# Ledger of designs, part 9: VHH binders against o13800

Target 1, 230 residues: o13800
Amino acid sequence: MNQVTQFSGNSANLMLYWILKSYYSRFDRIMWIDTLGTFNPAALPLPCLEKTMLVRSFDAQGLKDAVDELESNLKSSEDQAYALCIDSFSNPIGLLMAQGNISFAHAFMMTLGRKCRILTRKFRLAVYLSTSLVYIKQLHLSKPALGNSWPFCLDHSYILEDQQHNKCLVHCNQSRKDLLGCSQLFLLLKGSFTHEYLTIDFYNGTPVSVSSKLHVSPSLYHSSTLNSPS

## First folded at step 4 (VHH)

Design a1 (framework vhh_sonelokimab_d1)
Fold by ESMFold2-Fast, scan of step 4:
Structure a1 (fold): chain B 230 residues (1-230), chain A 123 residues (1-123)
Amino acid sequence: as target 1 above (230 residues)
Amino acid sequence: DVQLVESGGGLVQPGGSLRLSCAASGRTFSSYAVGWFRQAPGKEREFIGAISGSGDSTYYAVSEKGRFTISRDNSKNTLYLQMNSLRPEDTAVYYCAAKEYFTAVSYSDYDYWGQGTLVTVSS
């Protein structure tokens, strides 16, 4: 862990929930910054929620204030493992840009991103961000929002592509040269009948290589008791 | 459902200390995140600190972190606020509040509120 990871796409926030649901036992404390008002506590187990502080902020200053509070907490507890989830990072930055302060918004974004990156190097902190995708008509492709300089703040960047049958393919957009190569993840949406799991590699973490397990599980709401009342 | 009753308010000299208590009634107190808020005359309700159901997670307003300490005793269904080095500016009605999940620290996110206890800091 101890890296800055971005997920981009219509379902990017699902990766943040999946990471916490799967790995919350590895963190002593979690901060979730909700910039959209969409946080769903029912998506996480109670032991995970007990470690989680939710900060709701719809503007860039509030986002910065929350990160500053996290830094203060990290400095007082260097031996604690922390996770920071930001859903969505691109939303408050986009609002700053919409106000006509593009140069200021860009500088603010890069300063905040660099701070998060530095904190992951100094402390036991993993940062997970969700961002939107932008379609570029002339190139016939979609890429993560926030422009060409933003990836310098990231260790990993993944794109989520919606697939048939309520599946979402996660594929690598960026991984640093000193880390394990790109990984892929399949994740089913909204209680579908089947679940497919691949894990994303982490260098100096677990697992060292891609591990895959395919589980076929009935939906939580599937009734197999009776086909019809007798 | 949970009901909250604050106690321990009163008059205290500047530089003094005071401990507030909040007694909870109802079931599953340990499943609630609880916090302290205050409201001075003519001002909006202000967050002081919060603690998760297990006591493992705490959050403080930056200005209060060194002077105020929040704690809970789930066996007694009680939340505490230890206030040290009190100043006249700390004069306010203090409220405890509860929320099912440890979420936002804003007062708008809390579902259950006590009636408040007045703290006056003056000579």
Scores: ipSAE 0.000, ipTM 0.214, lowest interface PAE 10.2, mean pLDDT 71

Design a10 (framework vhh_sonelokimab_d1)
Fold by ESMFold2-Fast, scan of step 4:
Structure a10 (fold): chain B 230 residues (1-230), chain A 123 residues (1-123)
Amino acid sequence: as target 1 above (230 residues)
Amino acid sequence: DVQLVESGGGLVQPGGSLRLSCAASGRTFSSYAVGWFRQAPGKEREFIGAISGSGGSTYYAFSEKGRFTISRDNSKNTLYLQMNSLRPEDTAVYYCAAKEYFTAVSYSDYDYWGQGTLVTVSS
């Protein structure tokens, strides 16, 4: 809690659903800001939905209004634990940039991001953002949208890379909590996100990728199965 | 200061639709975030949804289940609630409410309230 976390990629929104599905009991109130019109209530348990306020924000001003409302709610009750989910943060900013004043759009984005970060420091608030990836042809790599300054608003940033055979690789791109090289493999089944928690490597300073050719000997497989957490 | 008056309530059959209106007088309507609440007999008052002063953000409690839509017309000083696919459990007195802070809207603390309009969903 008390952190700003970003997930980037085509399946990034599924991480927001997974977090709420898994941890909704830790929050007294949830605000979901939907900028795409794609919110799926069927993806969340009924007790989670009962504490969730859906905000539909059609543009950058609407997104700011929603965050200002969250601030008002937080100030009225400092004892409540809040979650804020924004799906997608990059969409209304991209629309604002398309209007031609890139400098204004960037300043707006950074001001809003800093506000979210400040609110997590003042109140019992966790912020979860979904954001697009941008493919850079010259470098043959994908990186989170919103430019080089945006990561300064984030505590954690994770990248979701869609894999073949309905799999999604989740790796850590940035962490201010001194997390060192973490990855998780998630299985995507028919629009439902189920996770098989796989901690690969903690002693690597770079994000770790899972090879398609993972080999476990029979003895290691039996040992791992016997000694795995329940 | 603002005064709110609801209208459009009445008897409708299950599956029907109804539009409620809330007329505002007093200070400029666009200075207020405004919302809809309902209260069924023997139940607590329930938040349905709200709209920011600019109209740029609409807020819905999930209990609305996508059947209700909130809109406003600042030139007419009027707030609307469009209700579709009505069910017997939607029977309640519907209230509009306003909060003076125009940039924000809150489901928990509204400053001004209308008198309410009764909606009965029955066959």
Scores: ipSAE 0.203, ipTM 0.588, lowest interface PAE 3.7, mean pLDDT 73

Design a11 (framework vhh_sonelokimab_d1)
Fold by ESMFold2-Fast, scan of step 4:
Structure a11 (fold): chain B 230 residues (1-230), chain A 123 residues (1-123)
Amino acid sequence: as target 1 above (230 residues)
Amino acid sequence: DVQLVESGGGLVQPGGSLRLSCAASGRTFSSYAVGWFRQAPGKEREFIGAISGSGGSTYYAISEWGRFTISRDNSKNTLYLQMNSLRPEDTAVYYCAAKEYFTAVSYSDYDYWGQGTLVTVSS
């Protein structure tokens, strides 16, 4: 608890679902803020859904309203463990920036991010958010959206890069001291490989990322090189 | 100070639709977050959904989200609940409630309540 964790990439939302599916028992209440209209309740077990509040936020003001509601809930919750999932944080902020006042949009974003971070320090709250990656052609690099100041609001930041063969490379581009630097991780996105070798990274008792010892499942469509020499 | 009056309840057949209204009186309706709760026979009062003062965020108990939609019209001081694909299990007294915007009161600790409107889903 006591952390803000960002996952960035086209498949970043899958990490939010995976964390809740696997660890919902660690939270007494969950707030899911859906800014894209893509929330899929079928991806989560019924006991998880029973403690989940879905918030559909249409714009940046709506996102702020939802965080303010969470703060109100936390102040009256006594000693309950809360999770906040925002899918996607970058979407409503990007829309606000597109409206033409970049300075206002940036200030709004940083104020909201600082508020989330402060809430994790005051209450038993874990914040998980998804954001987009921006590919910078000149540098041949993919970086999380929202600019150079935004990472100061984060405790942990992971990048998810889609790979071939239903794989996703997950690596850490920012972490607290107890999660050393950058770690390369493989997350299996579809059932072509086994998930039984997934390892979960924890911070202050809260799951923050997944790593895997990749194992290829046997296939009926094996090559002749897998056969014993005749 | 705000007073709330629900309307629109009644008998509806399974699979049908119903729209509930909550009329608010008092000042600055847009300063209140408002929501819907229900209490079925033999059950505790449960949260259905709420909407922020600006209308920019809607809040749903997940089991209701696909069938129920909450909206507000601040110019008419009215809150709405659109209920679709109704089931016998939706039979309950439906309550409208309001809380002060940005207060320390949790979403379950509303300041103002209506008297309720009965919705019966049966053949």
Scores: ipSAE 0.383, ipTM 0.684, lowest interface PAE 2.2, mean pLDDT 75

Design a12 (framework vhh_sonelokimab_d1)
Fold by ESMFold2-Fast, scan of step 4:
Structure a12 (fold): chain B 230 residues (1-230), chain A 123 residues (1-123)
Amino acid sequence: as target 1 above (230 residues)
Amino acid sequence: DVQLVESGGGLVQPGGSLRLSCAASGRTFSSYAMGWFRQAPGKEREFIGAISGSGGSTYYAISEKGRFTISRDNSKNTLYLQMNSLRPEDTAVYYCAAKEYFTAVSYSDYDYWGQGTLVTVSS
């Protein structure tokens, strides 16, 4: 658990809701930092909401204050398991960069990211971040926001690429604990397959199935289709 | 030092709304993080919400399901709590509180407290 995981893309926030819906029983407390004003309590079950503190932080300083508050909570209750969800991490940092002092903004971002990573190592804390994608015209591809040094603050990074008919293609951009990449996400979603990418089918904003290309585990004799707990 | 005075409490029917105000006097209001807490008979003091000095960050207990909104007007040195869809369970004395830095939402971390205003939700 004690990991920093990033999801990037137009549907990245849906993964944060899915993780909490699926795994809220593993956490004693949840902090949700909402930087966009878009938090939807209807997306989460009541027992999950009862553990959740909503923080609305629209600027970078507010985001730092919220993380500092989490650190104080962790220090006062070291035996409790915590989840931190930040939707969106890239928004307030991007606004700070747009204000002109790019070196300061970059240092601020990296300091905050390293703090989150250190907290996951010191306490029973899992961190889940949503970020935007940036389109690169020369390469005709999209990559996560926040620049080339940001990935060093992450244990896992996944890219969600929108497809037709409410489907998302998921790429494993980075995984420090599992070189097979997408196998970590599949394990998180209770799979056992190893692949370079997954396809997630969304229905009304909720992941309803996860499949990988042509993989069938010899030990399971099942299709690469995920059965989620209800 | 800062002095806090709450107002706006009273009797309201289930499903009704109330707006509580907290007027601050003393030091510069914008340098304080502000919070709302409540205490029902026989219960511990409970956190409702908090707001940073600038208003850039707000903190809420999700148990209110978006029924409560905290805001501040630094030009009027006033903190507000908008309460909607009130239920009998919301009956409590409501307190506003202030602290110099926005780093904790526990009631034990607040330095200045108002006297409280009673909200009774009953038919």
Scores: ipSAE 0.067, ipTM 0.491, lowest interface PAE 5.3, mean pLDDT 74

Design a13 (framework vhh_sonelokimab_d1)
Fold by ESMFold2-Fast, scan of step 4:
Structure a13 (fold): chain B 230 residues (1-230), chain A 123 residues (1-123)
Amino acid sequence: as target 1 above (230 residues)
Amino acid sequence: DVQLVESGGGLVQPGGSLRLSCAASGFTFSSYAMGWFRQAPGKEREFIGAISGSGGSTYYAVSEKGRFTISRDNSKNTLYLQMNSLRPEDTAVYYCAAKEYFTAVSYSDYDYWGQGTLVTVSS
């Protein structure tokens, strides 16, 4: 709650579904911004769907308009708990960059990201974003999209690594709640995540508990690292 | 003097399709968000979906995604609702609505309403 959380990877969108499935009773209203046309209502319980407003926005201006409407709703309903899910945040920004002015696209992205972060501080709002991973040839590695300054807008950032047998390892690479370096294994079944051995509270951001069958190396890092995401 | 006139309603068999239209006049259409609502007999008015003034964002109640598509043509001052795979449960009066500032999608927050067009899904 009161945080901006990003998931990056091929299965990042499934984590948003898992979060809503797990925590929907804690939210009074949910806004899901679908930038790809891929929203799957069958992945969520009916009581969760009844709280959910689906926004389809395939360009950056539409994404901004949806966030502006959320702000107005928050101001009109001061004490209600809201969740905002954006699947995918990187897609409309990438399309804006492809239109030519990369500097403008970057400024637009950072302005929108800062607005989301400010809204989580002013209102009872949790923001969950999915983004793609980008392969960097010079470094021979994949990292979350959107560049080096984007992590400044995030409280938590997780990378999803697909494993064998429909399993996915979720690794924390940025956190305000001392979750940096923690990992949790999820079983992916028919388009949704389910816990196998560990629990991370994505609502409150609490430390991971370890089962006897999994070896998770929690890292104790000071939260001040969030102000220097590079 | 704002006017919204719905058309395209009628009788259709289950599994069929209908396209509803809403002709708008009396305001700068592209500056207003537009919405579709429905009301079945004995039920409260239900939000179906909305579209921003530019058409860049569409908003849906989740239950309607995949079967219903909202669009607009600002050059014709017209809002559309494409309805596919219709079910008996879709039988209702469908209303077009307009809102100057797109800040909420509930029926209580829309400024102008049409008179409605009846859609009956029956064999």
Scores: ipSAE 0.048, ipTM 0.490, lowest interface PAE 5.8, mean pLDDT 76

Design a14 (framework vhh_sonelokimab_d1)
Fold by ESMFold2-Fast, scan of step 4:
Structure a14 (fold): chain B 230 residues (1-230), chain A 123 residues (1-123)
Amino acid sequence: as target 1 above (230 residues)
Amino acid sequence: DVQLVESGGGLVQPGGSLRLSCAASGRTFSSYAVGWFRQAPGKEREFIGAISGSGGSTYYAIYEKGRFTISRDNSKNTLYLQMNSLRPEDTAVYYCAAKEYFTAVSYSDYDYWGQGTLVTVSS
């Protein structure tokens, strides 16, 4: 809670559904901002939907309007726990960049990201974002979209890598709880030395199981299965 | 200041469709976020959804598998609610309401209200 978490990749939105399905009882109110028109209410249990305000934001100004409305709701609430899910955060920003002034789009994005982070520090708010990945040809690496300054708005960042048979490997790209002394180079190389990996099984677009794997020595692995939290 | 007038209510059979309109007069319509609420006899007024001044964000408290859609036409100063696959439990007086973007403390705290239009779903 009280943190900004990003998931990146083709299946990143499924992590937002999994979090709400698993943890909706911890939140009094949920705002889901849908920038793609793809929200699937059938993926969430009815008690979760009863706490959920669906916002469809078709552009960057709409996304800002929704976050400003959330701020107003937070200011009127006393000790209520809120979740904010944005699926996809990168889509309206990318559209804004395509319209011309890249400096304006970047400033808009960073201002909105900082506002979300500040709100998590002031109120009982958890923020979950889905974003796309960008392939960097020269480095033969994929990284989350939105540029090099964007990670400073995040507490946690995870990369989802699709695998065969409805499986997805989750890499920790950035974590507030990362071990001191870890090199950013290892994070950039998908962190084989110091970070946990999660394997998520999907069934009908819904994650059904999660297992974790700690990579300290890549030739020797330990794994555990995480049970659904009620 | 803005004045709102609803229209389009009436009697409809279960499974039918209705399109409600809310005509605004007064200042620039695009300066207001506008929404729809309903109230059935003996029940509290409930929020259906709202749309931002620019039309860039649409808000739904009740998401009935896409049965209700909110839209606006700022050139006509009009707000719409498209209602499909209507059920007897949708019988209510439907209200449109407006708020200035940063003056509302919550989604349900609206400054300006219409008088309502009755929708009856029965056969």
Scores: ipSAE 0.168, ipTM 0.572, lowest interface PAE 4.1, mean pLDDT 72

Design a15 (framework vhh_sonelokimab_d1)
Fold by ESMFold2-Fast, scan of step 4:
Structure a15 (fold): chain B 230 residues (1-230), chain A 123 residues (1-123)
Amino acid sequence: as target 1 above (230 residues)
Amino acid sequence: DVQLVESGGGLVQPGGSLRLSCAASGRTFSSYAVGWFRQAPGKEREFIGAISGSGGSTYYTVSEKGRFTISRDNSKNTLYLQMNSLRPEDTAVYYCAAKEYFTAVSYSDYDYWGQGTLVTVSS
């Protein structure tokens, strides 16, 4: 992996949980930066949670502090694979813009994005971030927040559009390796670990296989055995 | 260069609450990341949580997030740990620690330590 991947939409955080649930064994350590106060530990298996450091970031400075902390951890752990999940990246930036600090917000956003990108190139780090969509009335479509310069910090960008019956349509908005246009990748059930979903295998940051399967979440077994040893 | 002194420990019944304080001496407290660790008899020192110098980020192990809250008051050079819904397994000596650069999770990475305050959860 070692790429910066963005998911955009109301259900974008679902992809972060899905990736960790499916691939936590590939990471030695996980940092989850929660800017909304919405982290749901019930959505992840116990072995995944045991690798996870939860960071609650209240503002843009806090987000920067957390990324600086990650950089320090990476420097002290050269042989370890790390995942960084940021849910939501756009929230602290939007708050800065709302305060009238638009130029500062843009500079902050781009500086932090470039830092994350550099860290993925220097260390065994995969970065996954969620962001909001902005509806464009004239074109009757939604696009990721954060403006026209932000995509230069990303290797991959996917858009999640909510569908009926707890389904999400996932489009590829950007892939740095292939410069792919928007493409439908898969449909998945929202917020479920025991139902049909699609799995995506990545090679050089590009999806190479997509499959659907049913599973039973290991975290359900671990949760029941943790409180009462047999 | 900071000195740390913990206070607020004591005996509390299961389900009770305690607020621990850590007073720092030094004019550069806001430049330090500070955290809480605990050590029960016969066990290794365990990370509880930390807070960045700006106060903008707090760091927790997932298991303690809902019961423990970390805050700081840089104007008073003080770090706090609010502990709720205490259980007998929370019985330990609680330490505050500080470091100049935020690497946060390993106790061996911290430069400055208090002497500890004992928390006993028993009826």
Scores: ipSAE 0.485, ipTM 0.746, lowest interface PAE 1.9, mean pLDDT 73

Design a2 (framework vhh_sonelokimab_d1)
Fold by ESMFold2-Fast, scan of step 4:
Structure a2 (fold): chain B 230 residues (1-230), chain A 123 residues (1-123)
Amino acid sequence: as target 1 above (230 residues)
Amino acid sequence: DVQLVESGGGLVQPGGSLRLSCAASGRTFSSYAVGWFRQAPGKEREFIGAIRGSGGSEYYAVSEKGRFTISRDNSKNTLYLQMNSLRPEDTAVYYCAAKEYFTAVSYSDYDYWGQGTLVTVSS
C-alpha cells in the first residue's frame, strides 16, 4: 500500500487492469480515472467492478478534481483500503502543455503528483499510473514522459516493451529503495494475465516475480535487477 | 427553489435502449453535482452516476459494464442518463438527485431529490 507506481509504454494500461484483476480483494474501494475514454469494464471481474468508481475526465482540471474527491473519501473512511488508477496521467498534462504555458503545466503536474504521494503516506492508498514513452532521437531510445522532475513523485517506475507473439517485457526503470538504475525484467503474455505469465506483486511496493510455465530466454534475465522487500 | 423533475421512463424490451431526462430549476448545474440513483423493488437505493458541476467530470458506479452513460446540457439545465442493452434486472424507479458539494463516499446523502420515473424492462 503506501506506494505510487508508474507504468510507461503502449501497453502500460494493461498493468493497471492486471493489478486490479489480481489484487482487487485487497482494496475496499477503487477509483479509476479514465482520461482517454478507453476504459474496458469487460477486462475486470464483476466483484472488482462493484467496488470501482469510474471517473471520465479529459482535462487536467478534471483530473485534479477527481483526486480532491478521493482525498475527501479517504478522510471520511480512514480505515478502508483504496486503489487509485489513472489511465493516462500523461495525456491531460500533455494537452495542458500544448495550450502554451509550459511552466504552469509543469507546476500543476508536480503539485498533483506530490499530493498523490502524500495521500499514499497518510492513508491506506495505492496509486497506479499509466504514462507514455518519449522517443529521444539523439540517444535512439525511449524514456517515460513528463520530464526530469516527475520521477521524484514516484516510488516505482516500470517500462513496458511490446514484444512479438502477444508478449510484453516489463523492466524496472526506478525503485525508490535506493536502487538507482535498478532493473527487474519480467515476461508477460499480453492480453492474458491468467496463464503463462510472471506475476508481479506491486501492492507492497516491491516486485516479486513468480514464473508460471513460461520459460524466459537467459538474455532477458539479469542478476543486477535484484530488488528486496522492505 | 431547487427542484428536479425526471422524465423518459416507460416500458422497454430486453436489449433495448432508453434515455432519461432530469430538468433542474432554481439553480444552474455549475452550482452543484447532479446524479442518478435507482431503486428496484425490495432493494436499497443505489448510485448510478453523477456529473460534478464545475468541470463536467463524470462519476460512475461501473458494475453495469459501461451500459449507462450520463451527460448534461447546461443551456437546458438538464441531466441525461443513456441506458443501453437493458435487462429485466434494470427494472427500477430512477431518481435524479443534487448535492451542493460532491463527496463520493457520501454520494447517497444528496440534498434534493426528484419524484422518480419508472423503467420497466419486459417483453
Scores: ipSAE 0.383, ipTM 0.691, lowest interface PAE 2.2, mean pLDDT 73

Design a3 (framework vhh_sonelokimab_d1)
Fold by ESMFold2-Fast, scan of step 4:
Structure a3 (fold): chain B 230 residues (1-230), chain A 123 residues (1-123)
Amino acid sequence: as target 1 above (230 residues)
Amino acid sequence: DVQLVESGGGLVQPGGSLRLSCAASGRTFSSYAVGWFRQAPGKEREFIGAITSSGGSEYYAVSEKGRFTISRDNSKNTLYLQMNSLRPEDTAVYYCAAKEYFTAVSYSDYDYWGQGTLVTVSS
């Protein structure tokens, strides 16, 4: 809560859905800004959707206007907890940069990022951003988009590496909570009627914990069940 | 200024679809943000969705799992609401509304309202 968290990678949006599925009860209101046209309401439970305002905008001005709308809502709502999800933050900024005024695009981006950060300090607001990765051939590595100044707007930054079989390895590349250098393997599994997520925590390539999230009533299982084909 | 007239309401069976239209008269429709609201008997007016003057951004209340889609055609001075998989609880008077310059989505800030069109979802 009260922090700006970025997820970068082809599957970065999955983390935004996972956070809302896991923690929507902690928020009174949710704003989802969809810059790609990919929002999937079926991925979220109805109580979460009842709290959610969807903003579809494909340009930077629309993104700014939505954040200004959020600020207005925060100012009018005392003691309400808000979540802001932006999927993708880098898309409309990249489009602005492609139009040839890189200085303007960068200034716009940093002003908006600083505004989000200030809002998390002033109000009960958590901000979750998805952004793309940029591969740097000379260094043989991928890094989050948006340049070297952008990380100063973030409290946490994670890089997601797609793996085979609906797996995603999540690396912490910036954190205020001593998670720097930690990695988590995030597994997306289809359950009987819902998606299940498995998280395997790594430290220096060694698994430190394994956890599973099940959206299943305990009454459907008992201790003698051997139904696990793994 | 702008005047708004809704149409396309009527009786529809559960699971059906309906497209509402809102015809605007006035020289400046393309400069307004416009939205759809509904009010069922005994309930407060509920926001459904809004679209900015350029059509560049759309706002939705998504509790119905994305069953409603808003669009506009500035060349025809018309706002649309596409409603799919209708349910009895969607029975309401549907209103279109317009506001000068898009600054907030709150319906308390809308400047112009239509008279409404009744949608009844029943067998």
Scores: ipSAE 0.654, ipTM 0.824, lowest interface PAE 0.8, mean pLDDT 75

Design a4 (framework vhh_sonelokimab_d1)
Fold by ESMFold2-Fast, scan of step 4:
Structure a4 (fold): chain B 230 residues (1-230), chain A 123 residues (1-123)
Amino acid sequence: as target 1 above (230 residues)
Amino acid sequence: DVQLVESGGGLVQPGGSLRLSCAASGRTFSSYAVGWFRQAPGKEREFIGAISGSGGSYYYAVSEKGRFTISRDNSKNTLYLQMNSLRPEDTAVYYCAAKEYFTAVSYSDYDYWGQGTLVTVSS
């Protein structure tokens, strides 16, 4: 419960659907904030949908209003378990940054992220975010959007890299070392700069199978697990 | 304080469209979250959707399948519900509701209610 989890990549939103489909019975209420207009109710079972409030917010102020609404609901029903899904968190923030007031956008983002984290500590709330990846040509790597300070708002961060044949490689990087493991998706980390890689097969947008490979790497965003021992 | 008056209900044939209006008076409409609910004969009142006071967020019960669209015009203090591809099971009394503080889901959380407007879908 009490955690903020981020998924980054082109297929990151599919992880939010998988979590709700797998664990909706643990939540009394679910709020889904849709910033892209792409929410697919067919991806979730009816009992999950009956607990779900869909919020469509296409700008940063709308996103904040929805989180404020959630806070009000949490305060009036403190004994209930809630899930908050935001798909995509980076989209309205990126639009705000593109308007040229980067300092304001960054402060807005961090204030909202910190609020979500505080709410998970005060109430029975789990927060799941999807965000985009940004390719950095100078470093030849992809990393989650939103800059260097943003990870301090997260308990868990996962990076999804698209592969061939409906497969996606999932990398786990833990933002806080005082937390034990990355158990949300059957991921396990037992050491500094250790990455666990999952291969997830997707069929028509739904995760079908999962296989895992544990790897130790000095890089938080890069792994050489594609090479087999010879 | 705030009065809400629904209009636009009536008899429509299956597959038809209808737009309901909710006019607010008494206070500035933009300070309120406003929403639509319906109650069919012999059934509980159900949430359809709401819009935040800022207009930045739209709230929907996910049983809605894109047939209903909610919009507001703060300059006219009016909330709208556009209903398309109507079915006999959409027959209900439709209510407009408003609240000063935000908990959009439960009908018991709304402070101000209209009298309702009847929508009948039959051939």
Scores: ipSAE 0.320, ipTM 0.652, lowest interface PAE 3.1, mean pLDDT 73

